# Ledger of designs, part 2: VHH binders against Oxidoreductase NAD-binding domain-containing protein 1 (Oxnad1)

Target 1, 295 residues: Oxidoreductase NAD-binding domain-containing protein 1 (Oxnad1), of Mus musculus (Mouse) (q8ve38)
Amino acid sequence: AVCTQAASWGLKASTLRHLTLASIIKSRRKTDHLERTASVLRREVMAAAKVCEITHESPSVKSLRLLVADKDFSFKAGQWVDFFIPGVSVVGGFSICSSPQRLERDRIIELAVKYADHPPAVWVHNKCTLDSEVALRVGGEFFFDPQPTDAPRNLILIAGGVGINPLLSILRHSADLHRDHADKGRSYEIGTVKLFYSAKNTSELLFKKDILDLVHEFPEKISCSFHVTKQTAQISAELKPYVTDGRITEKEIRDHISAETLFYVCGPPPMTDFFSKHLESCHVPKEHICFEKWW

## First folded at step 15 (VHH; from r1 with S109Y)

Design t6
Fold by ESMFold2, look of step 17:
Structure t6 (fold): chain B 295 residues (1-295), chain A 124 residues (1-124)
Amino acid sequence: as target 1 above (295 residues)
Amino acid sequence: EVQLVESGGGLVQPGGSLTLSCAASGFTFDDYDLGWYRQAPGKKRELVAGISYGGDTYYMDSVKGRFTISRDNAKNSVYLQMNSLRAEDTAVYYCAAREGEFDWFIEGYQFDYWGQGTLVTVSS
């Protein structure tokens, strides 16, 4: 049997095959996700998943926690899933915002989906319920997956809007690596990580508590800077030390350039283009600059 | 409730200039991205220029250096200054608006609100 016929904890093999076939047939020529990413690397494992928790991260963003019992399902921090929904011909593409260790420990991945007028997002916001069944396939070349023998690296993460999602996965993975190294010295020794996260206002900054919890757990290794471009409400005392008015500046980024630094940029296309070009003009090697466009 | 009202269209000779205006009401103007689209006879509607809530601008290649988009938040208005007009600029021009999410103008994003258009004819 192949994975599409395998039985799963919360899903039957016939149900998984039905879910994936219905979605794939309708969307193979018409989905912008599959069409735009046709040449992007995908893992061959397609896994059934069940929605086990739904939370509202903001008025426009819903988080799904998905149980993925298949032990062959794995991902690298920063990757996305093809998201196959029964009865929806368009295949979704959503970045995973949880860490790989959370999957290994609890069989859970987390997606955060902003409302948009396209069928997968509409389904997540208007139809999805607890115990809803979907199929997933991991893809993407935007990830941080260091091996124990790799040189230590510092990370600069630059996020705009929902571009935070894959970068939160990387940030959580970085925290996991710090915890693992403190417990056993044989894991990868990661350097410092700084997140620059831009949004219109503090209400649009997702995962503020989760991010600050990591900063507080590793204050000498993990830091963040929230940048708001049109803040009108007062900023809470807890957030204020981390918030800057205005765009993330070229100078701020330039101050962190070194041979040991890797840059991960995800946000609206003009932002990712701007920072990628700036870093290249500063002679940062292309292999040290990773970016993912939002589309 | 939301209204976008264009004005300033008309007949102009090649090489001439026009200023299009769009007066907006029914929403918090300062929070919105604005754009100018045009549709020539028999052609698709295309984005000519855009401006984000933070003032970042976009221009299609064929109008760069000739057209300038600007906004006046005090007057709830967006403008398109069109210089060095050519016959190919003949079209109905539409003002468009959407709530801004980023300080960057995103050319691929859909606009929610549209004006009824103003005709620009460039002919000798």
Scores: ipSAE 0.471, ipTM 0.772, lowest interface PAE 2.4, mean pLDDT 86
Fold by OpenDDE, look of step 17:
Structure t6 (fold): chain B 295 residues (1-295), chain A 124 residues (1-124)
Amino acid sequence: as target 1 above (295 residues)
Amino acid sequence: EVQLVESGGGLVQPGGSLTLSCAASGFTFDDYDLGWYRQAPGKKRELVAGISYGGDTYYMDSVKGRFTISRDNAKNSVYLQMNSLRAEDTAVYYCAAREGEFDWFIEGYQFDYWGQGTLVTVSS
């Protein structure tokens, strides 16, 4: 009688680690661009555009160069576009960071898009490829578009974060105006342009090389001051002369107040409000203060 | 692991005061924006107050002058002092954190981390 010892295979209870899906209730940014800008005038022209270059400007920002073949498509420095993506129901709003002359010359516009939990931004960062097609419509009342008959103006540009985008368009346009005045005898003579640009750190300073190239090209006309509020890494020798630790101060802005100076402020709403109120308190005419809030 | 633990909620009479505390762990606290949200029954969660990593503060209009947000980086803690409490302030209050991108507080930016909440009841 062979007693077959039944080996009781102890079923090890697999502890189902209840992955508590902490439902990261990502609060949806109310980033409905169309709702926020419903009262803002737009150009009638809707143009097709094709992505021709993609660059990582920072860990969080991608730039797109878009070919816009439609000759009726035009913009003023500082304006934005409605960004229509096929298959995406949400319309993006992105400031143009290239100059109007770049569009005229090369049929290129440039957009810098920060990553956000917003379908257009997600598309730009995760789905956009070379040759992707989109549609664009220009809008916005924040712009610099001097006419040849206009009086010379100095510009103070105050940028925060991605608020650099429209101000970079203005800065690039200002450089183009300098070139055109020198080379082509265009009648508008722009004054000095100074950019104050604030970011968390030097890695988040977008287009810093392009900005410095303009400063070096026009040392008597264009200047910049980079402000970093949480710099931990060593600053490069090239950037060091232009970088200040801390916020842009009221004093730094006040020192540039004159009757001929226009102020362009673009940044987070609290920053924009801060500088707008400061300028008003310094009796700068409201018509000399242009501001746009990014969100 | 990132943790946010709220405390200080409870029952208070109208006109009373409470101080909410949130203890944070699992991330570099000094680099983060912090916020207090609330959610009343049947209502959407709303931002009550925020403080950037740079110390810039935001308040919802209905709480301005009554509520004060503050942070203690040495204690990895954020506080909400609530004065002159009203019945309408009754809600579950949530502590929230996000990596700071700018030293100004940006209301529209999302928060990544959330506490479990603490109940504040304002009743006679």
Scores: ipSAE 0.652, ipTM 0.838, lowest interface PAE 1.0, mean pLDDT 91

## First folded at step 17 (VHH)

Design u1 (from t6 with D112Q)
Fold by ESMFold2, fold request of step 18:
Structure u1 (fold): chain B 295 residues (1-295), chain A 124 residues (1-124)
Amino acid sequence: as target 1 above (295 residues)
Amino acid sequence: EVQLVESGGGLVQPGGSLTLSCAASGFTFDDYDLGWYRQAPGKKRELVAGISYGGDTYYMDSVKGRFTISRDNAKNSVYLQMNSLRAEDTAVYYCAAREGEFDWFIEGYQFQYWGQGTLVTVSS
């Protein structure tokens, strides 16, 4: 039985899982990053980056913090990078999960990489060390980049699985915009933001603490709803008020439709298609619906 | 040890019906996505129908409205009800299983476990 024991990467949870030499998590994807994105606009500039922190987000997801000293390197919340690794011929494609302001402040971007039997993911999980050097190129048309004069907008973010990564970037950017507005040194006034985030169970929900910290910082502006489709373990008291059994429903999303609301959907293709079709059938303008598929 | 055992294949006239069954063992069945693939002589193996651990279904275009996939978690079994059969449905049908990640069925993901196949022949 190949890969009968998934690699145990989590340091935050008590588990009886075993890591063996023969345990390998196989890639579930049939197409690579460059084939899927062949027609997507990219910036021409490559930037050098250095790994300055490595953490385990879950048993199968490792987070990297990358120092990008090039001051001309920039991105918009929701975008991804081409990830060029010396000695690895396959180019990685990873959504940035940190905010643009974090880059401006600290010259840091954060990536969260799920283990897969693809050379970039294998390198991140098995070879990458502090001070490892890579090159990055920003791409993608899925982003939230309001200008100071734009009308205030509410955001509905709909995430499935690793589709949370670009949406976390947008959520963090939204929190930065709220802080900027309170400071009176920034002009754009963002409306409310609600994240709907679906996974099989609570163990598969990434970034729970990070998300709830933002909800608690801006309780009248930022909210979240976690949806689990096959929860078997007990849910902690802290998390329980935010968790719903079952799928994210059409009705829940429909309740947020207005002229001021923008929808960002990222997850498995059938989920993305389902919500995009529903929103269009409810006459939401196409320019208010943004989606991206990662499967 | 994982096993997938198909049954229900045979010779059927055009317009007829068959029910394929697949009995599974060696894994937690209700955590898995199930699929039916088929391969006709000289053709590439193709996904006919799939069902996620949460019951979301997928059908290839040529079988929509004629075939129905279902699962019975109590019996660790997945079924393919095939109606209005056509000559082009003639193939070896394979049951497949993979650990489910999403309540949505994802066509493009690979399957981990396969049955030995059952032959369906649609001929006058």
Scores: ipSAE 0.500, ipTM 0.788, lowest interface PAE 2.1, mean pLDDT 85
Fold by OpenDDE, last read:
Structure u1 (fold): chain B 295 residues (1-295), chain A 124 residues (1-124)
Amino acid sequence: as target 1 above (295 residues)
Amino acid sequence: EVQLVESGGGLVQPGGSLTLSCAASGFTFDDYDLGWYRQAPGKKRELVAGISYGGDTYYMDSVKGRFTISRDNAKNSVYLQMNSLRAEDTAVYYCAAREGEFDWFIEGYQFQYWGQGTLVTVSS
């Protein structure tokens, strides 16, 4: 009696992992910088630029220093550049965060680029190296460019996240104006400058050291207030005097309203709209309210 | 693993109310923005409502005053209260999550995580 043990081949049910193709409906953010800014004034000069320094400002933001040898290349504090990358069909738009005087002195501009699913940003984060070459064209109507004959103005700068970039350019330019006025006596006399800068946490605040260095250099003229909305980590002793938990408040901005005060707002669209409307509601003249929407 | 599980969908009459719930797991809920999307048959998926990690809310114009998005961080849940429902609100509703960058809700930012959806049918 040959007991044929029927080997029950247990059909391992291959769990068809339904790879739910999460169709990344890439809502095509109409992220075409050129399309969005098609009506915005640009300078005619297209300049070659070479990457000379790369810094990780945060996990999501890289700063580039670019050498721009072309002497006809210039910008006003707060402007951006069309960023042309060889082999990339999409043109980037990035705010300049360095001062105009830095370009004049060193032929360097600085850009801080946040990672995004945007080919230029991807290139900056993943492919850009030292000595990479790009082409730049200056554009934008968001700027601070006082003339020596202009009346002294106070500045209130309201930044959100990477919106600090053009405002940092303005802040750095303001510091340069203070230096020039102290040294030469013939330059524009700038009033006080106060930066309100908001981020999720202190790690997301870009250029903190550079900002504080300017505050320390000009303690009677330049001040800053960092606002963090989701701080969990301990704040360093150095930053603590400048950091406030919570949003920038309407009251904090309102307290600085005067006939001589200009307001520059750059951040996420809801923030920019909020403060712009608030300032308007406070009867700040529209010509004293400058805002840039990055999104 | 990140999971978003919608519930509360169903059949409702015009003018009726429905509350959608989404239970989230596998990420730090308090640091995330949440959203409700809908997709009607033959239409594109659209953002209905969003709530930032800071509690800032967004609504599409057609649902303003009728829909309310809320979150309960203790329950890792987001809700969509839907009042005065209309036939045009018939869609599959999807819960979505993304890491929040700002305490403001930014409409244009993409969501990273998606639920499977729940069907809402508004019919007589």
Scores: ipSAE 0.854, ipTM 0.927, lowest interface PAE 0.6, mean pLDDT 92
Fold by ESMFold2, last read:
Structure u1 (fold): chain B 295 residues (1-295), chain A 124 residues (1-124)
Amino acid sequence: as target 1 above (295 residues)
Amino acid sequence: EVQLVESGGGLVQPGGSLTLSCAASGFTFDDYDLGWYRQAPGKKRELVAGISYGGDTYYMDSVKGRFTISRDNAKNSVYLQMNSLRAEDTAVYYCAAREGEFDWFIEGYQFQYWGQGTLVTVSS
């Protein structure tokens, strides 16, 4: 598989310049989802969805499971939804963190929403209840959607903060592909996947159990490295083998460069810029570097 | 009670230098990102420089090479060294603080705490 969509977007300097300028003019407030993504391709299908489960992923992050009965609704791992809430005029934008196969099997998608003084986030945290109804529209060009005849690829996923959300979708999709291959051999043969995930401390790492469950299910194919930059509490024995103090380093990423490797980077803009520039300077083809910013 | 108190503003000739200080209290200083903003008469407030809890720095283009942000966690203080001052640097300068999420400085994130400001005037 080749990251043709993200490579095309990532190479257009005028798009990056425009996004940078927009960030500067909005220094006191959270950037509006529709303004940030005005030029991004969207599916035309709007689908009704119902909240069927609400859980706390961390002190500041709620996860929603949404039932989407409409069989025409689909997405690719890494994409987000426009999130339309009755009575809330601001449209939310949230990356899907569940896999496409979970949607096909159970009609469920999962969103993880960090609290913010932003009307959709406030609604999710303070108003949303079981059976609340919303409307969804899929968008985004940051995704991994290989076809059975595509060249085999290894994946390196680089996440910071809630940038984990679309990358968890890709990781879960990768696990689904491994299960499909083992079952019938008809699906895309994915290579290895390694997740590098950075946060301030282990409490801010989302989905630790979910990620480690995948690592333990496919120990020869899926691995992870958690990087914490200001850890003060003791790290549990179960987590400790996977945790490194400090930033994700250029050297660690460089060790995975090959013609077969695709890089997916999602996190704070300076982190995303740092790694995408490093990979380009190491002559990684632009088609093999996919990035998405959040802030 | 969180407090941010700026000092060091004043009148200075073009080409001169000035050091702004901001003393902070009421929060765990070394867990916070710090920033200096300015607002000139008739202009919108703008981020001049920032420093993350991990020491990563940001500067707006027009001040790069002339201004230096630094922090002293032992004194709960953040500083802005301003050199080669120009008339365009005339503004009220505010220090700001926010709880740090990443050791990368993120210029688009909102700041929660603000000082009262200190006036810098660059004029002959």
Scores: ipSAE 0.501, ipTM 0.789, lowest interface PAE 2.0, mean pLDDT 86
Fold by OpenDDE, fold request of step 18:
Structure u1 (fold): chain B 295 residues (1-295), chain A 124 residues (1-124)
Amino acid sequence: as target 1 above (295 residues)
Amino acid sequence: EVQLVESGGGLVQPGGSLTLSCAASGFTFDDYDLGWYRQAPGKKRELVAGISYGGDTYYMDSVKGRFTISRDNAKNSVYLQMNSLRAEDTAVYYCAAREGEFDWFIEGYQFQYWGQGTLVTVSS
């Protein structure tokens, strides 16, 4: 009786670790600037621009200074540009944060671009260098462009995060109008300008020095209030007089309502909608309320 | 390592209530926005509710007045109280987290971290 020992070859079940590639179906929310702004007026002029300076404004925001040699290229304070990058199929949309007068004088525009998983923003942060060339086209209906014959207006500027960009252009333009009125006497007479600017913390407030420099230059005409909602670090002695912990309040905005006051709001959609609706509920004329939703 | 662990899913009758919990670890919870997503069979994942680091809340229209999102920072946890449950609420529910930028909840921003999900079945 030959006991044939059947060698049971134990098939080691190779546990195929199904790496469930959780396909992060990135819901392609239509981040296409051209699609979002398809109905928005654009200028016909397409201008070449060259990057002449790059600055880190925050851990997440880079500013670009671009030389625009084309004299037919112009913009109104608060407008944005279509941003065309050679070799990138996606067109960016970035607000201009410099004044129109700076372009006229120096042929320079300034953009501040926040990092995002968007090809133009990725390019600005990771591939853009000095002397990089792009093409620009101006667009947008969010602007402040008073004529010399227009009635004097006060401005209330309400900014959230990178929404400061177009409002900084307006603020800088307002300062230029004050200078021109003082020097030439025939320019538009602007009223007072007050900026309310909200961010998570003081490190996320962009262009703080530039804003304060304008406040110090025009202390009776330009003022600012920085609002921080999650401040953990110590605030510098220089910033402390201008910083408030918490949100911009309805009351702070309401206290500035008058027949001569224009309101400009730019920030995250919930913030923009909140202040727009609040101003409307206070019976501010719709023509005195300008808003741009930042995406 | 960042982890989000959902719990509280199960079978419930129409009109019933359920509370989902998500325990978070591996990041500074107080600085993050939190959200609940759901995915029904054969449907796309959708945002059900969100809460910012500042406590601002968002709800999809179909769950307004029935669902409540809340957070407990001391426990690094986010909750979804679901009342008046309907058959249409049957889905895998996912907890999500992102670094907050504003005290406002911004629906359009993407979440960075995801849990494995918990199944909620509403059936008679």
Scores: ipSAE 0.851, ipTM 0.925, lowest interface PAE 0.6, mean pLDDT 92

